# Designs tried in a protein design chat: VHH binders against Dopamine receptor-interacting protein 1 (Dorip1). Part 29

Target 1, 310 residues: Dopamine receptor-interacting protein 1 (Dorip1), of Mus musculus (Mouse) (q4kl13)
Amino acid sequence: MKTLFEEIKASIKNNYNQDRSFWRPVLPWGGVFTIKAGRKAVSCTPLYVEIRLKNTCTIDGFLMLLYVILNENESFPRELSLHFGREFVDCFLYLMDTYSFTTVKLLWIWDKMEKQQYKSEVHKASLVIDLFGNEHDNFTKNLENLMSTIQGSYCSNWHCPTRVQEDQQRTISINPPQEIPHGNLIRLAVDELFCSKIELCEERGCGGLREFSQRVFCHGAPPFVVLNMQHWKPEDLAYVPYYLDLSDHKYLLEGATLFNKEEHHYSAAFQIDGHWMHYDGLRNVNLILLNKPPEFLLLSSLVYIRATEK
Below, E stands for the ipSAE of ESMFold2; O stands for the ipSAE of ESMFold2 at other seeds; V2 stands for 0.75 times the mean of E and O plus 0.25 times the DockQ between their complexes.

## First folded at step 14 (VHH; framework vhh_7pa5_2)

Design j5 (from i5 with L100I; at its last look DockQ between E and O 0.80; V2 from the best seeds 0.00; counts 0 for: pae O 8.5 > 2)
Fold by ESMFold2 at other seeds, look of step 14:
Formats: C-alpha cells, sequence, structure tokens
Structure j5 (fold): chain B 310 residues (1-310), chain A 122 residues (1-122)
C-alpha cells in the first residue's frame, strides 16, 4: 500500500545507476474518464458515457508539483487545506496515490476552475473538455488567494495627492533588472518587489520621497510560492537561486515549469530529496530522473517551498 | 484494507419492502459520503442514492424517489437502504459504494462491495 510518492522515491533509489526513468506513467497528457455508475451518467442531458480531456499540459505540471509539495512536509496538507479546502486536499492525494489521473484533472477543473476558463462540448456520447491556454489562466490564477501580497507606501510631501498608497498583487511576477547585467538577478528582482525601499515620488509635481514598507503575504507565508518568469531571457537565467528570503520566511527551490513555444507545450522539473526529475505528460516515458540539475532556459515559472523551521 | 459488505437482499413480490445494509471497515466511515448503485441484468450500473458523511444531505435517482430511503449509522459504521413499494424494474444487484467526490457532485466511486441481489417478481 505504498503511496505514489513512496514509489517514486523507491524508483530513484533502485534505478540510480540503471534506468533514469520512473517505470509507471504519471499524469499522462489528456485523459478519458469512463462513466460507469455516477449520478451524471444516469441523469445527463444530453447523455454522455465518457469524459475526454485534451490539452491538459496547462495544469499537469502544476498538479505534479502540488503533489510533491503536499508530500514534502507533514504539516503542508493541513496548511494548504485552509486555502484549497480539506475535501479537495484529501481527495487530491487519494486520487494521485491510486493513479486516478484523469479524475485528478476533473477534480481541478470542476472544483477550482470556472466554466469560462475552459471549452467543453458533447460529441457523440462524449463530453470533451479542452484546456488549451496557459498555466496562469488554468492553474495559478486559482492560487491568487494563497499568493496575495500587499505593500504600503507613503510620500514625505504632506501635500502629495496620493500620499498614502497600498499596492496589492495577486501573483508574484518579477522582471529582470535592466541596469545590472551580472549576479543573482532573480534574487535582486525578488528583493525589488518585496524589500523596503525609498524612491523619488512619481506623482507629477510632487518632488517628495516615497517610502515603501516590506511587502507581506495577505494571508500569511504560504507553504509554497510561484514566481512568474514570463519576461526572462535565457541569459538572465545563468543562476537560479536555491534559496530566497520572502517576507521574513526562508524558501527553497522546489521546481519549475517550462514552456516550449514551438510545441505549445508545458513540462515541469522538480526535486525530491535533492534528486532532480523531469516530467512531461505528453511523452510515453513521462517522469525521468536527471543526472544533474536542469538548465532553466525555457522557464515559465519557478516554485519555492517554505523551509522547515524546526 | 477497505471492506464494504452488503446484506439484506432477497426475493419479494411487487409492492414489498426490503432493507439493505452495508457494513464498512478499514476506513473512517464518518468522513466519507456513501452511495448505493445497482446493476440490472444485462444493463450497466445505475446510481440509486447518495448520503453525505453526516447524513444531513441525501439524494436519489428519479426512479426511486419517494420509495427508497438512504440512511447511515456512523456509530455502527453501517449504511442502509430502505426499499419500499418495490417494482420488477428494481430487480438488480445492489452495491454499496464509497463516494469520495460527492461534495463536488463528481461520479467517482473508488471502493465497492460485492453486492446483494434484490429480485422483485410475481
Amino acid sequence: as target 1 above (310 residues)
Amino acid sequence: QVQLVESGGGMVQPGGSLRLSCAASGFTFSERAMSWVRRAPGKGPEWVSTISKSGGSTSYADSVKGRFTISRDNAKNTLYLQMNSLKPEDTALYYCARDILEWMNLPYFDKWGQGTQVTVSS
């Protein structure tokens, strides 16, 4: 009765010098759910007997990452239940651990996505659900409550018409620093977003100095964060930090999602106990143990987990 | 190990009644919604009824509304189906099923019993 996570860990140990892939496919792209004895099978109009998913790569990488994250710390299922709901977290883990992968995707689609986020239609007794799009619209948009941050600022000019401001962000999007071509650019961009700073007030005609407080998480430091990396070029990614300090909490690099523009396809990379793996649901062999950390040249997102504090 | 054991089936005449029971073990019964599903001869499975984990919410297929009553006793880890005004169309093998996605109205039954036969004939 080993969990899927335990099976993957065992595969890493048993195949360290033999085979660099997990022998059992995980979260294959797409999926077919056969309706056997569900309420929808007997009460649907129009009638359908299966659900067919396509273009699921926009959620598959993050579903895999979420599964790994929930297994990284015994407290994370409880903590993430505050954001996702207990029933969701319990069902998600159970379905992953029983290899019910199409059902996991349906759980996400119907519990976390709104109807306008995807296309669906009935074709010849099949409901077809199409997740074409991007990872933000189909996945990370639904994490905005978890990721929400706020930063207050005030201008030294008492007469500034916008003297006190608050900036609330629902995602963590960072941009490469333009004036600093070398160094830990990701760390610098994160600090520019999160750290206290003083800048010349941008209000026209004001001339004061605007002091920004440290940016903080609206609902407490989450078990994991997602950094949106859409504006980063390969040359900016020479160094991806394994460690970040976010809002006085330590975060460790857990993984990344990757986007291939030519294939219009997402994949993911992540680590388990320091061993890097690559996941690509479109491939027949879709979970591969890497012999070294990946080079993040096609980066879509970075994922960091909160470090254990004891 | 999850086990679901149905009992209480049998042969009855039209208009008769039966009470089905399902003994559950190997999981926390009070934390799971439960369903009854039936399979008539030569037909695919048909959902009959679902009850929430607390017993506070129940639902029924249109074909059995008003005649069947689902209930549960969380202290005894037992699911019940009271079947009244039985019709020949109710003849089927009745399964107790664990319904792990009831709260989002997804038709996923991850564990099944072996079934108990109900036969309604003259």
Scores: ipSAE 0.011, ipTM 0.521, lowest interface PAE 8.5, mean pLDDT 83
Fold by ESMFold2, look of step 14:
Structure j5 (fold): chain B 310 residues (1-310), chain A 122 residues (1-122)
Amino acid sequence: as target 1 above (310 residues)
Amino acid sequence: QVQLVESGGGMVQPGGSLRLSCAASGFTFSERAMSWVRRAPGKGPEWVSTISKSGGSTSYADSVKGRFTISRDNAKNTLYLQMNSLKPEDTALYYCARDILEWMNLPYFDKWGQGTQVTVSS
């Protein structure tokens, strides 16, 4: 039958009731996995018969975004299999398409996270896994091999002690410019990270100029990139660019994750065929179609997808 | 549609042998790990054995190790369980199960057959 992605697209097309919601919950917060005939769980001490997940919002929004991205282009499952592993991508898509949402979260936890990244304990024959924390530690940290970049530089002073340097970044972290300019603060921060530039050399007593080359992706331009926006204030977000040029490829805004500090809760927004949707695992109707693009006032991360070549 | 059909069960005396088969269809058999699971009267399901997609890695419950051998023929889409030195406690309904998360050792059996009965009695 139809994939979950096909059902969501059909729901967007057929919104006659004007309730503007998807009819089934997707990736509900938390989850329970019942062990029917376990191999390792039965042999371990202490024994447990189920696994209970709590505070999963730190991965849920990104799991939803990853699912949308993998369905965006027929080549993306193959390309992302090089970074995530083929078995992960195949199982992830299958489990999402069969509504096995707690199992999808277990796949991420056990295949992509290390044990020290989460708290777990056995209580009343249940293994309780608690993902309280933040999205970087629980999700985007595991994307570093996908988004790694490198930028070389050299100083014009032949006698500079560090004349040739390379700077490798494992994530795309941007900060607001130190001055408070008007306009495209996000684009300026991206350009500061990626574009060629010339600056005064910072070595003591060196009078030279340091020339930086364009920053490039270590493993080629990925199908998607994540910009960590956790240090950005609402006033810095006057304009969120619709597209970016990264490593000579055009990237288009696909979605975002949002963080409510008072509730310590993450949600996500993304678009399918130009229609914006909001996902929140705590709501009973947790995937809704928006009448207009979302406000990005509570931004945690921005997600951009590589544009299709013409 | 995914189908798993077990066969080869029956009644045997203690110390006897049986070979179970499971015919698989509706999926790429060679890309999936497979397991045998059994259910004794009045008990919950018990994992018996697992084989990797290539057949290169096998594992067994302690209660059957050394007596049972799991194997597969990917050209014929068939899973096997050779059961030797059978004991009365091996009496159960034996299921063939698809084990899609074997590679991360998570006991998730998403598809099951209807089972074949094995009875070991004097």
Scores: ipSAE 0.052, ipTM 0.584, lowest interface PAE 7.1, mean pLDDT 83
ESMFold2 (binder alone), look of step 14: mean pLDDT 83; pTM 0.841

Design j6 (from i5 with S57E; at its last look DockQ between E and O 0.64; V2 from the best seeds 0.00; counts 0 for: pae E 3.6 > 2)
Fold by ESMFold2, look of step 14:
Structure j6 (fold): chain B 310 residues (1-310), chain A 122 residues (1-122)
Amino acid sequence: as target 1 above (310 residues)
Amino acid sequence: QVQLVESGGGMVQPGGSLRLSCAASGFTFSERAMSWVRRAPGKGPEWVSTISKSGGETSYADSVKGRFTISRDNAKNTLYLQMNSLKPEDTALYYCARDLLEWMNLPYFDKWGQGTQVTVSS
């Protein structure tokens, strides 16, 4: 079994180079967009001549990961266009490729987020958009058309009042199991959510056995999945599984998002050209080689991509 | 590689007409909304008109509404602006612009032409 720790170790051994040039788009934190010529009448909207973005770390890591994912397989832009829309995917890739960083964040904010998901206010001639919060509210919540799953169950007791049940989840949250030995806790928690199982029926007075079917994706196995990993400890980074079997498909670890409690700040880890990198848009050197599991960072999300061979 | 080349400008008397053209190349013209933007001497850019990728939806600044008509020919990769009842205040350098984010109502013009001069004077 491969884990994130083993992948970092393998990256060090396989790709030992002192320095190399990486010509890749890398998102900075925040941003300012200047409006040169606004639409509508001269005397009307927009009331502002610039847009300022603050606290964008709640989306920045995922936008970087989305860019990496869209370049992992020639078919992924087409597949993801079915869920995000062709115009979104085309504009996203173009804006990233042309280093239009504030604009690509605005694409996400205005095309994918609802108004209540962020705070905004016009002060004089500046619209200020503040993305303070968490990655779920600002990014992964908007992936429900990819992440929705359903699991059916039935009770062996013919007279059970709730004999047939369905559980639908719009996103995927993986919580630490209670009082289970240390080890591959993440894989165990994923299996608990997705695998078939049989349990004593919890319906009062029933006494039957409830069989749960395998959890499946409502819209088919997506090109990537995001696991919400709130409440996991930094030590668990060494035990992140490199692959998962989800709904009869093999998924490979693409990256993770991480949270710094002291700064209330998100960052990410992912691969570029076989090297595990740590991305942090707040730092002046915002992309550095990851030579060991990051210390003092909490696991926020895990991102897996669908393998091309099964 | 993306090129936008305006033409059709010139000098006309007030009340006259001009038809501007913009030849587009280096991208799939039929998949992009297009705008006309003008810059009067000593002033900043002013949005004039926008047309959707199919040509089915158009919009105009209040200052030109009823006098200007935007159109496109996707088979010829050409954008047009018919300008009627021209006034001295219409004097400006007129730019053809690719309106990349028209569909989400963000005024982001990622590619511009060199402009064609329109002068309305007695």
Scores: ipSAE 0.356, ipTM 0.755, lowest interface PAE 3.6, mean pLDDT 82
Fold by ESMFold2 at other seeds, look of step 14:
Structure j6 (fold): chain B 310 residues (1-310), chain A 122 residues (1-122)
Amino acid sequence: as target 1 above (310 residues)
Amino acid sequence: QVQLVESGGGMVQPGGSLRLSCAASGFTFSERAMSWVRRAPGKGPEWVSTISKSGGETSYADSVKGRFTISRDNAKNTLYLQMNSLKPEDTALYYCARDLLEWMNLPYFDKWGQGTQVTVSS
């Protein structure tokens, strides 16, 4: 009857005054999927009898965040179905709510990742899928239909070889501003990417001025965005904005993914009803309630959700 | 609650025929692919046949191809398996299963019935 999201919310209320976890493992690292009865629609003989997943932390935090996002607004499942497909969204929610966590990871891997994004091989009648690597390659790169943006520009020199240009970005990667040591650096970097501007044309021998329009989302303002923060250092992150304006839409901080370089391991933090949770798929108790907002010292990404429009 | 109830099993002699039915409830039947899976004594589960949500695509295990026909009636929420030219090796408990991930070719049967016994013996 109760969804996993409803169970998490109920547990937050029960343990609100203490920094304790209630949770049994949610999306535990790795996983094993046993093939109960192989279908031969594509192949006459199955190559393997189980699928083993390892190094899944590169998708686990984002899958947890996606689950939270889909439960934040009644319209988001419908909106995200336009980008991910109705079958994907319906199966994702069902599998999360029935604790079929290895199958959720397989749904992402087989439906959203391309073969070159991971290593796989058959060993002792097991298909082993290894997601070792970068979470942006394994998750964020596959969001282009959701997060693609475009910015047009025009050079004042009539004879410029590239007088009219369009710049399309598949994902949102922001870099720390040069020469500005303090302040709301993240908001400044976002504005530098999205706002209109005028610059000297970079074409050799041109000398004109290039006017850039405001950057816009190719498929409309998405229910959520992911900011790639991999180039940011702790000293740049003194302030993480809880609100951003992206292409005339207001976005609210939903969470973040974190990267521990020494362990080569990803984790996540996110909000449910204003309460911060920490998720780490390697821990036996892998979802815990925090008594204060996280400090975001090991950022890999920031995740923002679209505010309701009037 | 999702429910799958098989019926139509029984004893037949080799060469005989049976028609299995599976009544489905608790979900939108017409939006899901369905499969038949069987389990012979002392053996693991064996996939038998799959039908797409519309009924327009069907597939069969080599061991039953040409002898078994899968079909569905989406108005009645019922899955069928017509079994002809039955052999003793077809003796098994036959399960109706919801094939949740058929569209991505991952054999994940998230809901199963209790099965109906088919026995082929002289």
Scores: ipSAE 0.489, ipTM 0.807, lowest interface PAE 2.5, mean pLDDT 85
ESMFold2 (binder alone), look of step 14: mean pLDDT 81; pTM 0.820

## First folded at step 15 (VHH; framework vhh_7pa5_2)

Design k1 (from i5 with S59Y; at its last look DockQ between E and O 0.32; V2 from the best seeds 0.00; counts 0 for: pae O 5.1 > 2)
Fold by ESMFold2 at other seeds, look of step 15:
Structure k1 (fold): chain B 310 residues (1-310), chain A 122 residues (1-122)
Amino acid sequence: as target 1 above (310 residues)
Amino acid sequence: QVQLVESGGGMVQPGGSLRLSCAASGFTFSERAMSWVRRAPGKGPEWVSTISKSGGSTYYADSVKGRFTISRDNAKNTLYLQMNSLKPEDTALYYCARDLLEWMNLPYFDKWGQGTQVTVSS
């Protein structure tokens, strides 16, 4: 089974021209939007004349990935419109294509985030929106319409007090296995979450066996899946599987988000035109060719795209 | 297949009036705010007026306030601009545009018509 490490090595064999006047927009960190006179100003108390975004790296990598995903398949804008709304998808693509970077972040913040998910304060006539935190709180938590899964279980003991149980998860978290066998640890951990299984019932004194059904997506298999990988080590990055089977659907690796512990900063890796790239909105050169898995970066999330069906 | 088709332009003398229409198709017109934007010869786009999806809120550039009136008929999928007291500086190609971020007071126009020419000449 192919891994991210193998795909990166395959991609470096291509000799592509660095002159790419058709390069896709690349988000910088942060942003400032000046409120334009001529249309009714935003009413507020206290009054502000601009909006400043700080610590946006918790959404920037995912917004870049979303842009890549929406451009990879002609059907995905339609499919994702069912979950995000057509006007959101159309507006998102347009704002990215026109380099309206602060505005596209505002679209996410105001249309998809709830007020309690971020801090905001008016300071010196600027509305300051601070996205300090983590990618789960600021991005993937808002994907519940796509990521929700459910798994039912039952215990063989007729007298079990909780004989029938149902576990619904709003996001997908993949934890390292307790036992660490050789091989595909990430694939094994994914299977532990999704595949049917039988375990000793944890109800004290029960002694029965609990059978778990296959975990399924509540709203159907989404066009893309985000796996939360917060407890994995940097060396695991080299062993990310390229293919996964999730709830009887095949998914292909689209990218990853990464965390730099020293900088407290997120970045991302994904493909553009068959080449693996590292995106980091904090850098002057914020999109560079990747020739090996990034060193000393923690996995934050993996992003997989559903194989298209005809 | 979203289409916006302007009509009603023409030549008029200073002080005259014109009514522009914009026929919309390929999307749910009543769910979108709409704007008029104009482009004078050799100049960039200038926002003229915006109307909310329900028609309950209207906004105008200072240069046209009191002279122009924006309106819409959601049953007919049509946007209108009544232009009174026309001046030579109103000479421009007038576009109707879909305004997706009106509620945030951000100038974002994602779909445009081909424009209709308005010429104000003595």
Scores: ipSAE 0.051, ipTM 0.365, lowest interface PAE 5.1, mean pLDDT 82
Fold by ESMFold2, look of step 15:
Structure k1 (fold): chain B 310 residues (1-310), chain A 122 residues (1-122)
Amino acid sequence: as target 1 above (310 residues)
Amino acid sequence: QVQLVESGGGMVQPGGSLRLSCAASGFTFSERAMSWVRRAPGKGPEWVSTISKSGGSTYYADSVKGRFTISRDNAKNTLYLQMNSLKPEDTALYYCARDLLEWMNLPYFDKWGQGTQVTVSS
């Protein structure tokens, strides 16, 4: 009947008091999945009858963002099915809309993560899956088919032993420029990675000029882009761009993940119809409407969505 | 609205046979795996059999293997369970269930019918 996304939007519309919370918890930290009627195909040694999830904040913020993104544009479920698979996208939306949140996390863990990306053990007839770690290892690493980019280059010296090169990046990680202590540092870092350029060839003894083409997405311009911001300090984050031009498409700021180093805990912020919300899976009331965009002082990742072409 | 309606249950003597049917509506039947799950008196649910969306793969609990056959007719939106060589321990309420996550080997039955009673006794 009424989707979770529709309930969140209704809450935003009716939230005119100092109480800026959504009344139903979404994607609570951790979770327990009880195997009610075990199939032979779900076998392991020793046998378990439930699955317990710990330290899921490393995926929870991105799962929330993915849900918002899939509801942002009617074409995105079809497009993202090309990268995640149709069954994944269909089940993800259904499970979110039926509040089957532990099952949503299992969908990600079992369908998208490799076994070595997480620790698991059977203890007292429970399979315990521990997602302690970071968002890259547990989530964004698995976006290579979506996020991969390539940049070709060639050297003007015909005899250069590495005359033609291609540089493929599996995910998008940007670093702050050191020379410019103020301004739009994020935009400058993105441009350094993506824009065409000409540099002296670094091959020893070559002396030629290496021309780099514009960096492009290997699988086409995706519905969303994640910028990994692991090396940025709060003082570098004064200007977060609301849009980026990537692969001949305009991308708009959708949200971010935030990392509290002292607590080793991730949260997220995102917008729906221009209204910013904060999500933190550890709180009983874990989705809160903000009165202004977040300050991004604890930024872990930025998420941009492809603008609709009119 | 998703509906699953079982039929074909009844009372039968040991060694007898019974064929259960499940009529499905409210979703694209051919795109979902389906399962039979049973509940004996005073016990929790026990998985019986699963069939893939195409019908190309079938799976059975050890207790029924060789005696039960799951099948489906995607043109009629109907799931079947042929039960042969029935035993008193097969006495249970048999449910047709949509097996939403069969493709990733997680037993998650998101929709259930009301069940049809099968009783095997002398």
Scores: ipSAE 0.552, ipTM 0.835, lowest interface PAE 2.1, mean pLDDT 86
ESMFold2 (binder alone), look of step 15: mean pLDDT 83; pTM 0.844

Design k2 (from i5 with R32Y; at its last look DockQ between E and O 0.01; V2 from the best seeds 0.00; counts 0 for: pae O 14.2 > 2, placed apart)
Fold by ESMFold2, look of step 15:
Structure k2 (fold): chain B 310 residues (1-310), chain A 122 residues (1-122)
Amino acid sequence: as target 1 above (310 residues)
Amino acid sequence: QVQLVESGGGMVQPGGSLRLSCAASGFTFSEYAMSWVRRAPGKGPEWVSTISKSGGSTSYADSVKGRFTISRDNAKNTLYLQMNSLKPEDTALYYCARDLLEWMNLPYFDKWGQGTQVTVSS
């Protein structure tokens, strides 16, 4: 029996006919799940006979990336189970490997999203769930137990009103450097967030020096990290680093999500063994092997995977 | 590697009782909800009962409510079904199944046993 990942990997190695598309759709946009006879009302949610999903591109790219990440290292399912739960990881892999794509989206929606993050209505015995929005609201916001970091700081002025501070971030959001026109802007922004530093205290009238400790992951260095890039302009993205040093761990570029503003639509790109693939759930041919690394012109998020420890 | 082995089936008269057991191995039993599913002669599978991973929540098909009791022992990796007041329509092959999506109230059973036969007649 072949998993979906094994089939994708085999298609990369056996693409001798120049056809660089995978032979069947993976995670098509939207979805319909028909409820077959099963559990009765004694322990059931409100009665309906099908579930319809709309505007799922806000999660589809990341679901594809998560599947690839879970298959990149045999230890990652165990490690990620500490953050997502064992039941979730097992269900996720099973559903992806059985091509149960609408159901895997339901898994994310109901297990990881809060009710107010999406719209739902029962209409003519169908539960309609609408994921219109953005990837942060629908996916990366829910990585807070994995992506949480904390950085302490203290000011040299004993009379500073905020002398001792702790800054906790639930996701990794970096800002473009304001006054630097060129260089590795992403690495600089990451260093500003993570590295220890000493700066002039920002408190009004303080005049002291504030020392920041190194930012650390609250639950240890995760198997992967997501950098929210929604506010970065294409001109700032000339250099996307293939590796980053985060909290004394080396991370390697695994993939990205992309946003097309004209169509309000997300897609993704990721690499397997140095070969880049593009995923777009809205297209009939939705998983293709690229001849070159993508240019990341419309970047929404960057995804980095933890390098093997030496 | 995942294995589910049912036992305790047999022949019984109407009104009788049986207790089914399911021994689980190859996975962390306490992390999964479990279900009993049955297949009567000439019919498709019919869900019978489900128990949450902790054992704190149970549910039953209307046809067996008040007569069947599902339970589990997570320390022994064993699922049980106590069947009382058995009727001829309870005659079926009973399967122990790992209920992958119980917490979503979706009927997905990813692993099954071989089943144990229950026959109710006189």
Scores: ipSAE 0.012, ipTM 0.492, lowest interface PAE 8.3, mean pLDDT 83
Fold by ESMFold2 at other seeds, look of step 15:
Structure k2 (fold): chain B 310 residues (1-310), chain A 122 residues (1-122)
Amino acid sequence: as target 1 above (310 residues)
Amino acid sequence: QVQLVESGGGMVQPGGSLRLSCAASGFTFSEYAMSWVRRAPGKGPEWVSTISKSGGSTSYADSVKGRFTISRDNAKNTLYLQMNSLKPEDTALYYCARDLLEWMNLPYFDKWGQGTQVTVSS
């Protein structure tokens, strides 16, 4: 399966064109990739003539968001190439710009996901790849070092056995404060993670005060960050903040992914040219302007984009 | 065109009360959630309160919970904010806003009024 994917990547490199469409490509749910017939395809194990993708909604909203973000600023493709690799970013943009929708999903699956993250089997001469699951397992977990942070701390007790500590995290992991059931809990939880603070040392029997420095991004402030909202309920939120301060960098709300529990289906909302759009790959019209509030969708993720200084 | 016109602001001593009104026109008011947003001097916009299109669900910022009450009258196309136990930190320009993404708790206010000034001082 690697050989087919490597051939696709090589074809993209050889035919890359900076010509971009004036309208935006929009991903449909699922997809079918037909393999050209040949004697080698008949003799290979497993034998199949097409690849069929199912339950791709766990990546579709984020792939749309990634495309929007990469086109937000001329510098973002270069910056994101440092995290995803230039080959991936170039191939992704080319495949989106040429409406190669099933192929761009295969790019994500084979370049960024591990085999254990999805199910696949051959059925009636089709390789069926099933992305049933959740967006974190199938997309946000594979963002590599994009959002990696580090925070140092020290304890005032000269004899503390762990007097100097470092805490490194690859994601921005926040949870609603249990004691405060209402309010701007997202800002509070972000500040608890990022801001400098002084706490009672938790080492057994220590009794000193531990001072935490401000948490900083290991590789500089990324073009975007993702907050996993699966553990956050609407009842726990008074309002989602328009902006966040993360390690002295301003981030603006760019979009969200949404979950319909009854359909077990993800969709997304995001801005295109300052207008909020709703994307749902299962719908015949899969990208529409939001001018009436839809109902019965749960928040799955929030996406914030780095504000450009001046 | 969509119009939102706030009224009811003024100067009040700490501990006092005010009731803000917002007259809506140019759209079907009962189809949209509505919010109050405020801007204090030298600060950016701060969300205050939101009410669902039917009026059945309300939410408040922590700083005003228990003191402010949002309500609406869909027959009169009017949004209200009852503000009690006012504090100096409530001094701000208060805006009525149409809340397009209320069901997601996302801060997208696609239409705004001109604002009404509330000043809390002795």
Scores: ipSAE 0.000, ipTM 0.261, lowest interface PAE 14.2, mean pLDDT 78
ESMFold2 (binder alone), look of step 15: mean pLDDT 83; pTM 0.835

